# VHH binders against q9p4d8, part 9

Target 1, 280 residues: q9p4d8
Amino acid sequence: MDFMKPETVLDLGNIRDALVRMEDTIIFNFIERSQFYASPSVYKVNQFPIPNFDGSFLDWLLSQHERIHSQVRRYDAPDEVPFFPNVLEKTFLPKINYPSVLASYADEINVNKEILKIYTSEIVPGIAAGSGEQEDNLGSCAMADIECLQSLSRRIHFGRFVAEAKFISEGDKIVDLIKKRDVEGIEALITNAEVEKRILDRLLEKGRAYGTDPTLKFTQHIQSKVKPEVIVKIYKDFVIPLTKKVEVDYLLRRLEDEEDDDATQKSGGYVDRFLSSGLY

## First folded at step 20 (VHH)

Design a4
Fold by ESMFold2, fold request of step 21:
Structure a4 (fold): chain B 280 residues (1-280), chain A 120 residues (1-120)
Amino acid sequence: as target 1 above (280 residues)
Amino acid sequence: QVQLVESGGGLVQAGGSLRLSCAASGFRFRSYGMAWFRRAPGKEREFVAYIYSSGGRTEYTDSVKGRFTISRDHAKNTVSLQMNSLRPEDTAVYYCAKDWGFEETYFDYWGQGTRVTVSA
């Protein structure tokens, strides 16, 4: 997809292609992290004497990465969501004028605090090489954690793009549910159990291939100890539910961006309407 | 109420042509991918052709590639299947299907079908 070409962003084929690529990235990052011990000191608040900082080593390292990356426009992109919004700084590079595809409040839809909590408490224990500390390599361990967290965040917050596409496609049905504040109805409308099953089945097959096929190039460089069932469980229990939470949170506020003079006569409009006339 | 109604089937000699049409209603047609499937006598239903919502991408099963063309008309809410160089093995009931899937392909609605018979 090309964020400078709005018509490509909500295209069904491009959405599916993007989700498949994000899936591959997450699996790769889990395999990379699986080479390290759990290393609980990385996540323990104030374990290390970090100057002028109250938090974990991971918190500090990730916040510094985000501060630097914000200066080179990373968080100006529509698909990037920070874990530490308060550390972001202005870019010194020329600004990019991305056409508006998402609702004006899209940057307020942020579940990264939940992602970080679940990652530390549930995901790391499930994928790590074992208990104990990566004594001589905590930096590399935390860098692998950052890659995991950022890929999880991108995948889960891609739910905002999926929700926008669903809003455009199902407009009249969703509008009525939003007006009623019917959270369960919105969640039911955006959910298809067979689609979720197909996603999980593909993850299982990929996990088996990565763990058992010695001809795969990245498997040859990294011997994975992550069982495919663990990857599937993480998606089923955390990635998919958090993505749906993002979708619901996004949809509940979606009428804030509709123009009064056209809202009653159209089923939420078209991409062209949102990009040329339909935003408040 | 989502409805898909196929038409254009019939009896044709091998080497001939037919054009199938699927009239769609009850949903925002331009948002969804559409497909044709077929069921030959005594066989399971099989994929024939798919067209993405934009109409810019199409996919075909190997046995029809180069002979069949799927197209869509957003103004009329129709999907068509132009079937050229027909063979006896193309004999089947042809079904139109709507793809639900934003995240993955999943066909949630099916037409009643239209019969195509290709005589040797």
Scores: ipSAE 0.492, ipTM 0.781, lowest interface PAE 2.1, mean pLDDT 86
Fold by OpenDDE, look of step 20:
Structure a4 (fold): chain B 280 residues (1-280), chain A 120 residues (1-120)
Amino acid sequence: as target 1 above (280 residues)
Amino acid sequence: QVQLVESGGGLVQAGGSLRLSCAASGFRFRSYGMAWFRRAPGKEREFVAYIYSSGGRTEYTDSVKGRFTISRDHAKNTVSLQMNSLRPEDTAVYYCAKDWGFEETYFDYWGQGTRVTVSA
């Protein structure tokens, strides 16, 4: 996705391509994480005496990463959402002026707390090499976790772009539901069971392909580093639902920006400003 | 109601050209990608070409690359397929399709099709 080209950011095909590519990243990160045991100590609050910090080892390391990343403009990117927004620092690099394609409140849509909770309690046990502690690899484990978390966060929060595109494409149907604050109706409108099935099928195939050493094909017991079924389950139970949550949360507020504009411009429909700009 | 109506099919000699057109209605045309598919006798339906919603990007099956061009007109709500250097193996019923989705390639509406016959 090229965020400097606003006319392409909300293109359905481009959004799809981005989401599909993120699947690869997530699967690869899971495979990397699978080298290490679950290591519950990494996720326990105050398990280690970290100076001037109250939290888990993962929380600390992730926050330090985000602090560094913020200085190199990571979170200036429209598709990046931090877990610890309070630790972010200003960049010393020249500012990038991305065109605004999302609603003004888009940065307020943040489900990273839920992601972190689900990751440590549900996802790690499914993808880890085994249960229990691995004291000699706590750092490596946490580093792999950070990659997983950041990739999941990006994928799930990409729902904001999906939501904006859906808002523009569906028009009056979504507007009516938003006005009624009909959450169930919105969710139903943005959900397609066949599409979800296809996503899961694709993930199964990718999991099989990426998680297996092709050089071991002649061995009767080809084991995947991460079970493809576990990847599918993670998407089904957590990634897709959380993405929908992001979409719904975004859409419920979408008319806030329009109300501000309507006070100044009498004539344009809720989506007309985007269409009139020639961007879509 | 979503409607897709194909036109432009017919009989053409090998090496000839045809231009197919699909008229779309009942949805916000500029927001959705569009595709052409074809079904030859005794064969399964196959992908031919896709154009992104913005119109700036296209995709083709390998067998038609360099010969076929997909385009769209937002003002007229039409998608077109220019077919040059036609071959007998291009003989098929050609279908226009609407792309539904954001997360997966899924076509939710189809036209009735237009028949293209290429003689040797």
Scores: ipSAE 0.683, ipTM 0.871, lowest interface PAE 0.8, mean pLDDT 90
Fold by OpenDDE, fold request of step 21:
Structure a4 (fold): chain B 280 residues (1-280), chain A 120 residues (1-120)
Amino acid sequence: as target 1 above (280 residues)
Amino acid sequence: QVQLVESGGGLVQAGGSLRLSCAASGFRFRSYGMAWFRRAPGKEREFVAYIYSSGGRTEYTDSVKGRFTISRDHAKNTVSLQMNSLRPEDTAVYYCAKDWGFEETYFDYWGQGTRVTVSA
């Protein structure tokens, strides 16, 4: 996805391609994580004496990563959402001015807390090499976790782009539902059972194909591989539902920008202006 | 209501050309990718070409690459398929389809089709 080309960002095909590519990343990250035991100590609050920090080892390491990443403009990208927004620092690099394609409140749509919770409690037990501790690999384990979490976050929050595209595509039908705050109606409108089935089938196939990949980042000794069925279950139970939540949350607020624009006689968002201008 | 109406089919000699058109209505045309499919006698429906919603990207099945061109006109809400160097094996009913899939390719509406016959 090229965010410097706003006319392409909400393209249905481009969104689809991005989401499909993210599947590969997530699956590979799960496989990398599967080299390590569940290591619950990594997720326990104050399990280790981390100076000036209240939280788990994972929380600390993730926050430090985000601090570093923020300085290199990671979170200036429209599709990145931090877990710890309070630790972000200004970049010393030249600023990138991305065109605004999402609603003004898009940065407020954040389900990372839920992602983190589900990841540690549900996903890790499903993909780990085994239960229990692996003391010698706590750092590597946590690093693999961060890759998983960031890829999941990106995938799930990409629902914002999907939501914006759907808003534009559906027109009055979705506007009416939003005005009525009909959550069930919105969910029904944005959901296609056949599409979901196909996604899950694709994941199953990918899981089977990728599970045999010997190219691992951390070790040559593979302790475990992720079962394709587990990947499917994770998507079915968590990734898809959380993505829908992001979409619905985004859509429910989508008319705020329109109302503000009407009230202030300000021009709509760039995308709306672009679409209304007939430039494509 | 969504409507897709194909036109431009007919009889043509091998090596000839045809231009198919699909008129779309009942939805925001510019927001959706569009595709052409075809069904030859005794065969299953197969993908022919796809054009992204922005119109800047296209995809083709291998057998038609270099011969067929898919295009769209947002002002007219039309998708076209220029078919050059036609072959007898291109004989089929051609269908226009609307893409709905955001995470998976899924076509939710289809036209009635237009028949293309290429004689040897």
Scores: ipSAE 0.743, ipTM 0.888, lowest interface PAE 0.8, mean pLDDT 90
Fold by OpenDDE, fold request of step 21:
Structure a4 (fold): chain B 280 residues (1-280), chain A 120 residues (1-120)
Amino acid sequence: as target 1 above (280 residues)
Amino acid sequence: QVQLVESGGGLVQAGGSLRLSCAASGFRFRSYGMAWFRRAPGKEREFVAYIYSSGGRTEYTDSVKGRFTISRDHAKNTVSLQMNSLRPEDTAVYYCAKDWGFEETYFDYWGQGTRVTVSA
């Protein structure tokens, strides 16, 4: 995805390509994480005496990563959403001026808290090499967790782009639903059972394929591979639903920008401007 | 109601050219990718070409690369398939399809098809 080309960002094919690519990343990260035990201590609040920090080891490490990442413009990218927005620092790199493609409130759409919760409670037990503690790999474990979390966050929050594209594509149909605050209607409109099935099937295949010859980055000991079925389950139970939540949350607010534009500019709503600009 | 209507099919000699057209209506044409598929006698439907919604990117099956060109006209809501250097193996019913798959390739609407016959 090239965010400097706004005319391509909401392209259905490009969105698809991006999502597919993100699947690969997620699967890879799960495989990497699978080298380590569940290590519940990493996720327990105040399990370790971390100076000037209240929380889990994971929380601390993730926050430190995001602090660093923010300084190199990671979160200036439209598709990145931090878990700890309060720790972000200003970048010392030249500013990148990305064209605005999403609604003005897009940055407020954040389900990272849910992602983190689900990841530690549901996903880790499914992908870990085993249950229990592995004291010698706590750091490596947490590092792998961060990669998983960030990739999941990106994938799930990419629902914002999907939502925007759907909003533009569906036009009056979706607008009417939004006006009525018909969540069920919106969800139905944005959901295709066949597509979901195909996604899960694809994941199963990818899981099988990737599980056979993964070059693991952190391999001290090949302990276990992630079962393809577990990957599918994770997507089915968490990734897809959370993405849908993001889409719905985004769409429910989508007319806020339209109202503001109508009030300020006689020249049409965001959709009309977007279409008239030749960008879409 | 979404409608896709193909035209331009016919009989052509090997080495000849045809231009297929698909007229789209009932949806925001510029928001969706479009594709051409074909079904040869006794064979399964196969992908031929795809054009992204922005129109700047295209994809082709290997067998038609360099010979076929997919294009779209947003003003006319049409997708076209220019077929050059036609071969007998290109004989098929050609279908226009609307893309809907944001996360997976999925075409939600199809035309009735137009028959292309390439004689040896």
Scores: ipSAE 0.767, ipTM 0.899, lowest interface PAE 0.7, mean pLDDT 90

Design a4
Fold by ESMFold2, fold request of step 21:
Structure a4 (fold): chain B 280 residues (1-280), chain A 120 residues (1-120)
Amino acid sequence: as target 1 above (280 residues)
Amino acid sequence: QVQLVESGGGLVQAGGSLRLSCAASGFRFRSYGMAWFRRAPGKEREFVAYIYSSGGRTEYTDSVKGRFTISRDHAKNTVSLQMNSLRPEDTAVYYCAKDWGFEETYFDYWGQGTRVTVSA
């Protein structure tokens, strides 16, 4: 898809193509991370003597990457969401004026703190080659972590684009639920269990296919391969639920971008939706 | 209530042409992808052609590429299948289907079908 061409962004074919590519990237990154041990020292707060910094080695390394990347306009792109928004700096490069495809508050929908927590506490132990430390590989391990985190963040926050497409297609049904602040109702409306099952089935097939790569086959220890079932479990337990949380959080505020007359026509009354969104 | 009504089927000689039509109602037609499937006698339903909501992108099963063309008309809420160079193996009941899926393809509504018979 081309974010400079808004008509391409909410096209269902482009959405599906993007989701498929993000799956491939995540699986590849998991396989690369699986070649390292869990390495809990990478995630321990103040384990290493980093001057004037309070956090883990991963926190520091990722924040430095984001600071540098912001200087080359990475976080001007609609699909890039930072883990450390407070370290972002202005670029000296000319601005890219992306057309507005998402609602005005889209960059406030950010679950990267939860992604980071789940990644370090649940995902790493599930995909690592084993428990323990590899002191000689701390930098390489953390670089693989960054690739995993960034691909997970992009996939999960792509839920904002999916939610916008769902709103445009089924908005009349969603408007009543938004006005009632019916979180469970919104989640049920945006969910199709058969679609989720097909996504998980595709992941299982992809995990099997990636695990038979001839180049990696002869150089990988069996413990460094990510079992397809683990990839499916991570999606089922974390990626899909967090994506739905992003969709719900996005939809709950969607009427903030509607004209008051349009909202009245859709729902038969005005409601102060700005105060009701204070849960975000 | 979603309804899909196919028409245009019938008997045609091999090498001939038919145009199938599917009238859609009960949903925002321009938001959803549409497809044609077919079921030959004694066989399972199989994919024939798909058209995305924009109308600019299509997919076909290999056996019909170059012979069949799927199209849609947002003003009439119809999806059509132009079938040229018909063969006896194209004999089937043809079904129109609506795609619900945003994240993945999922056909949630089906028409009752229109019969196409291609005589040798």
Scores: ipSAE 0.475, ipTM 0.771, lowest interface PAE 2.2, mean pLDDT 86
Fold by ESMFold2, fold request of step 21:
Structure a4 (fold): chain B 280 residues (1-280), chain A 120 residues (1-120)
Amino acid sequence: as target 1 above (280 residues)
Amino acid sequence: QVQLVESGGGLVQAGGSLRLSCAASGFRFRSYGMAWFRRAPGKEREFVAYIYSSGGRTEYTDSVKGRFTISRDHAKNTVSLQMNSLRPEDTAVYYCAKDWGFEETYFDYWGQGTRVTVSA
């Protein structure tokens, strides 16, 4: 996917390839985190005497990473969403001007607070090596947490791109539902139970393959601690529902970017206008 | 309502060529991927070729690579399958299919098929 080329971003092949790659990244990160105990002190507010900071060790470490990453333009990318927007700083690198693919309010669609809560309360206990503290490697444990959180955030907020593609493809139906403020109708329109089942089946196959693939065993010295069914459950219970929440939140506001109700009923959406308009 | 109507099938000698066409209606053709499948006598339906919505990316089953070409025409709302160097094992009913899936492939509509018979 090339965010400098809008026509590539909403291409269904590129969307599917991106989702598959983000899935692999999440699985890998879960396996890396599974090497550590649950270590609840990492998530306890003010457990450690961090100067000038009120929060958990994880909160501090992640916020510092985001501050540094913002200075090198990470959050200029359309697919990156910060957990701590207040710590972002100006970059010292030349600015990148990404073409607009998503609606103007896309950066306001941010469920990272929910992701962080679910991660610490539900996901960590499900993937950790066991209960107890990882006192000899708190830093390594929290670094694995950061990788998990950032990959989950990217995957879930990618729902904004998927929602835009759905809007372009079936916009007349979605436009009517938005005008009616029919949240349940929008959710039904964007949902396909067989597609969701295929995603979960693929996750199960990947989890099994990591444990049984002779090539992975020899090349990675595999020591998977995460059962494939746990990965599937996390996707089913949290990743997919939060992604749909992002899609619905995005779609409910999508008409804010449209000039005229009659024009939106006639148009095929942003990508088609860009590719076929002759104005470009 | 969605309609997919295949045409162009027939009887052809081994080594010959045929061009299949699928006329699509009832949906925003440009937004969706399209595919050709086939069902040989006594066998299950199998994948032949796929073309993404943009038309720039295609996929083929191994047995037809280099011989078959899938294409689409957004002005005519058609998907075509150019079949060259035909073999008796290509004998089948060929079906056009529409891919609804955004997150993953899901074929929600199918044509009734067109028969291709390749004689020795």
Scores: ipSAE 0.453, ipTM 0.759, lowest interface PAE 2.3, mean pLDDT 86

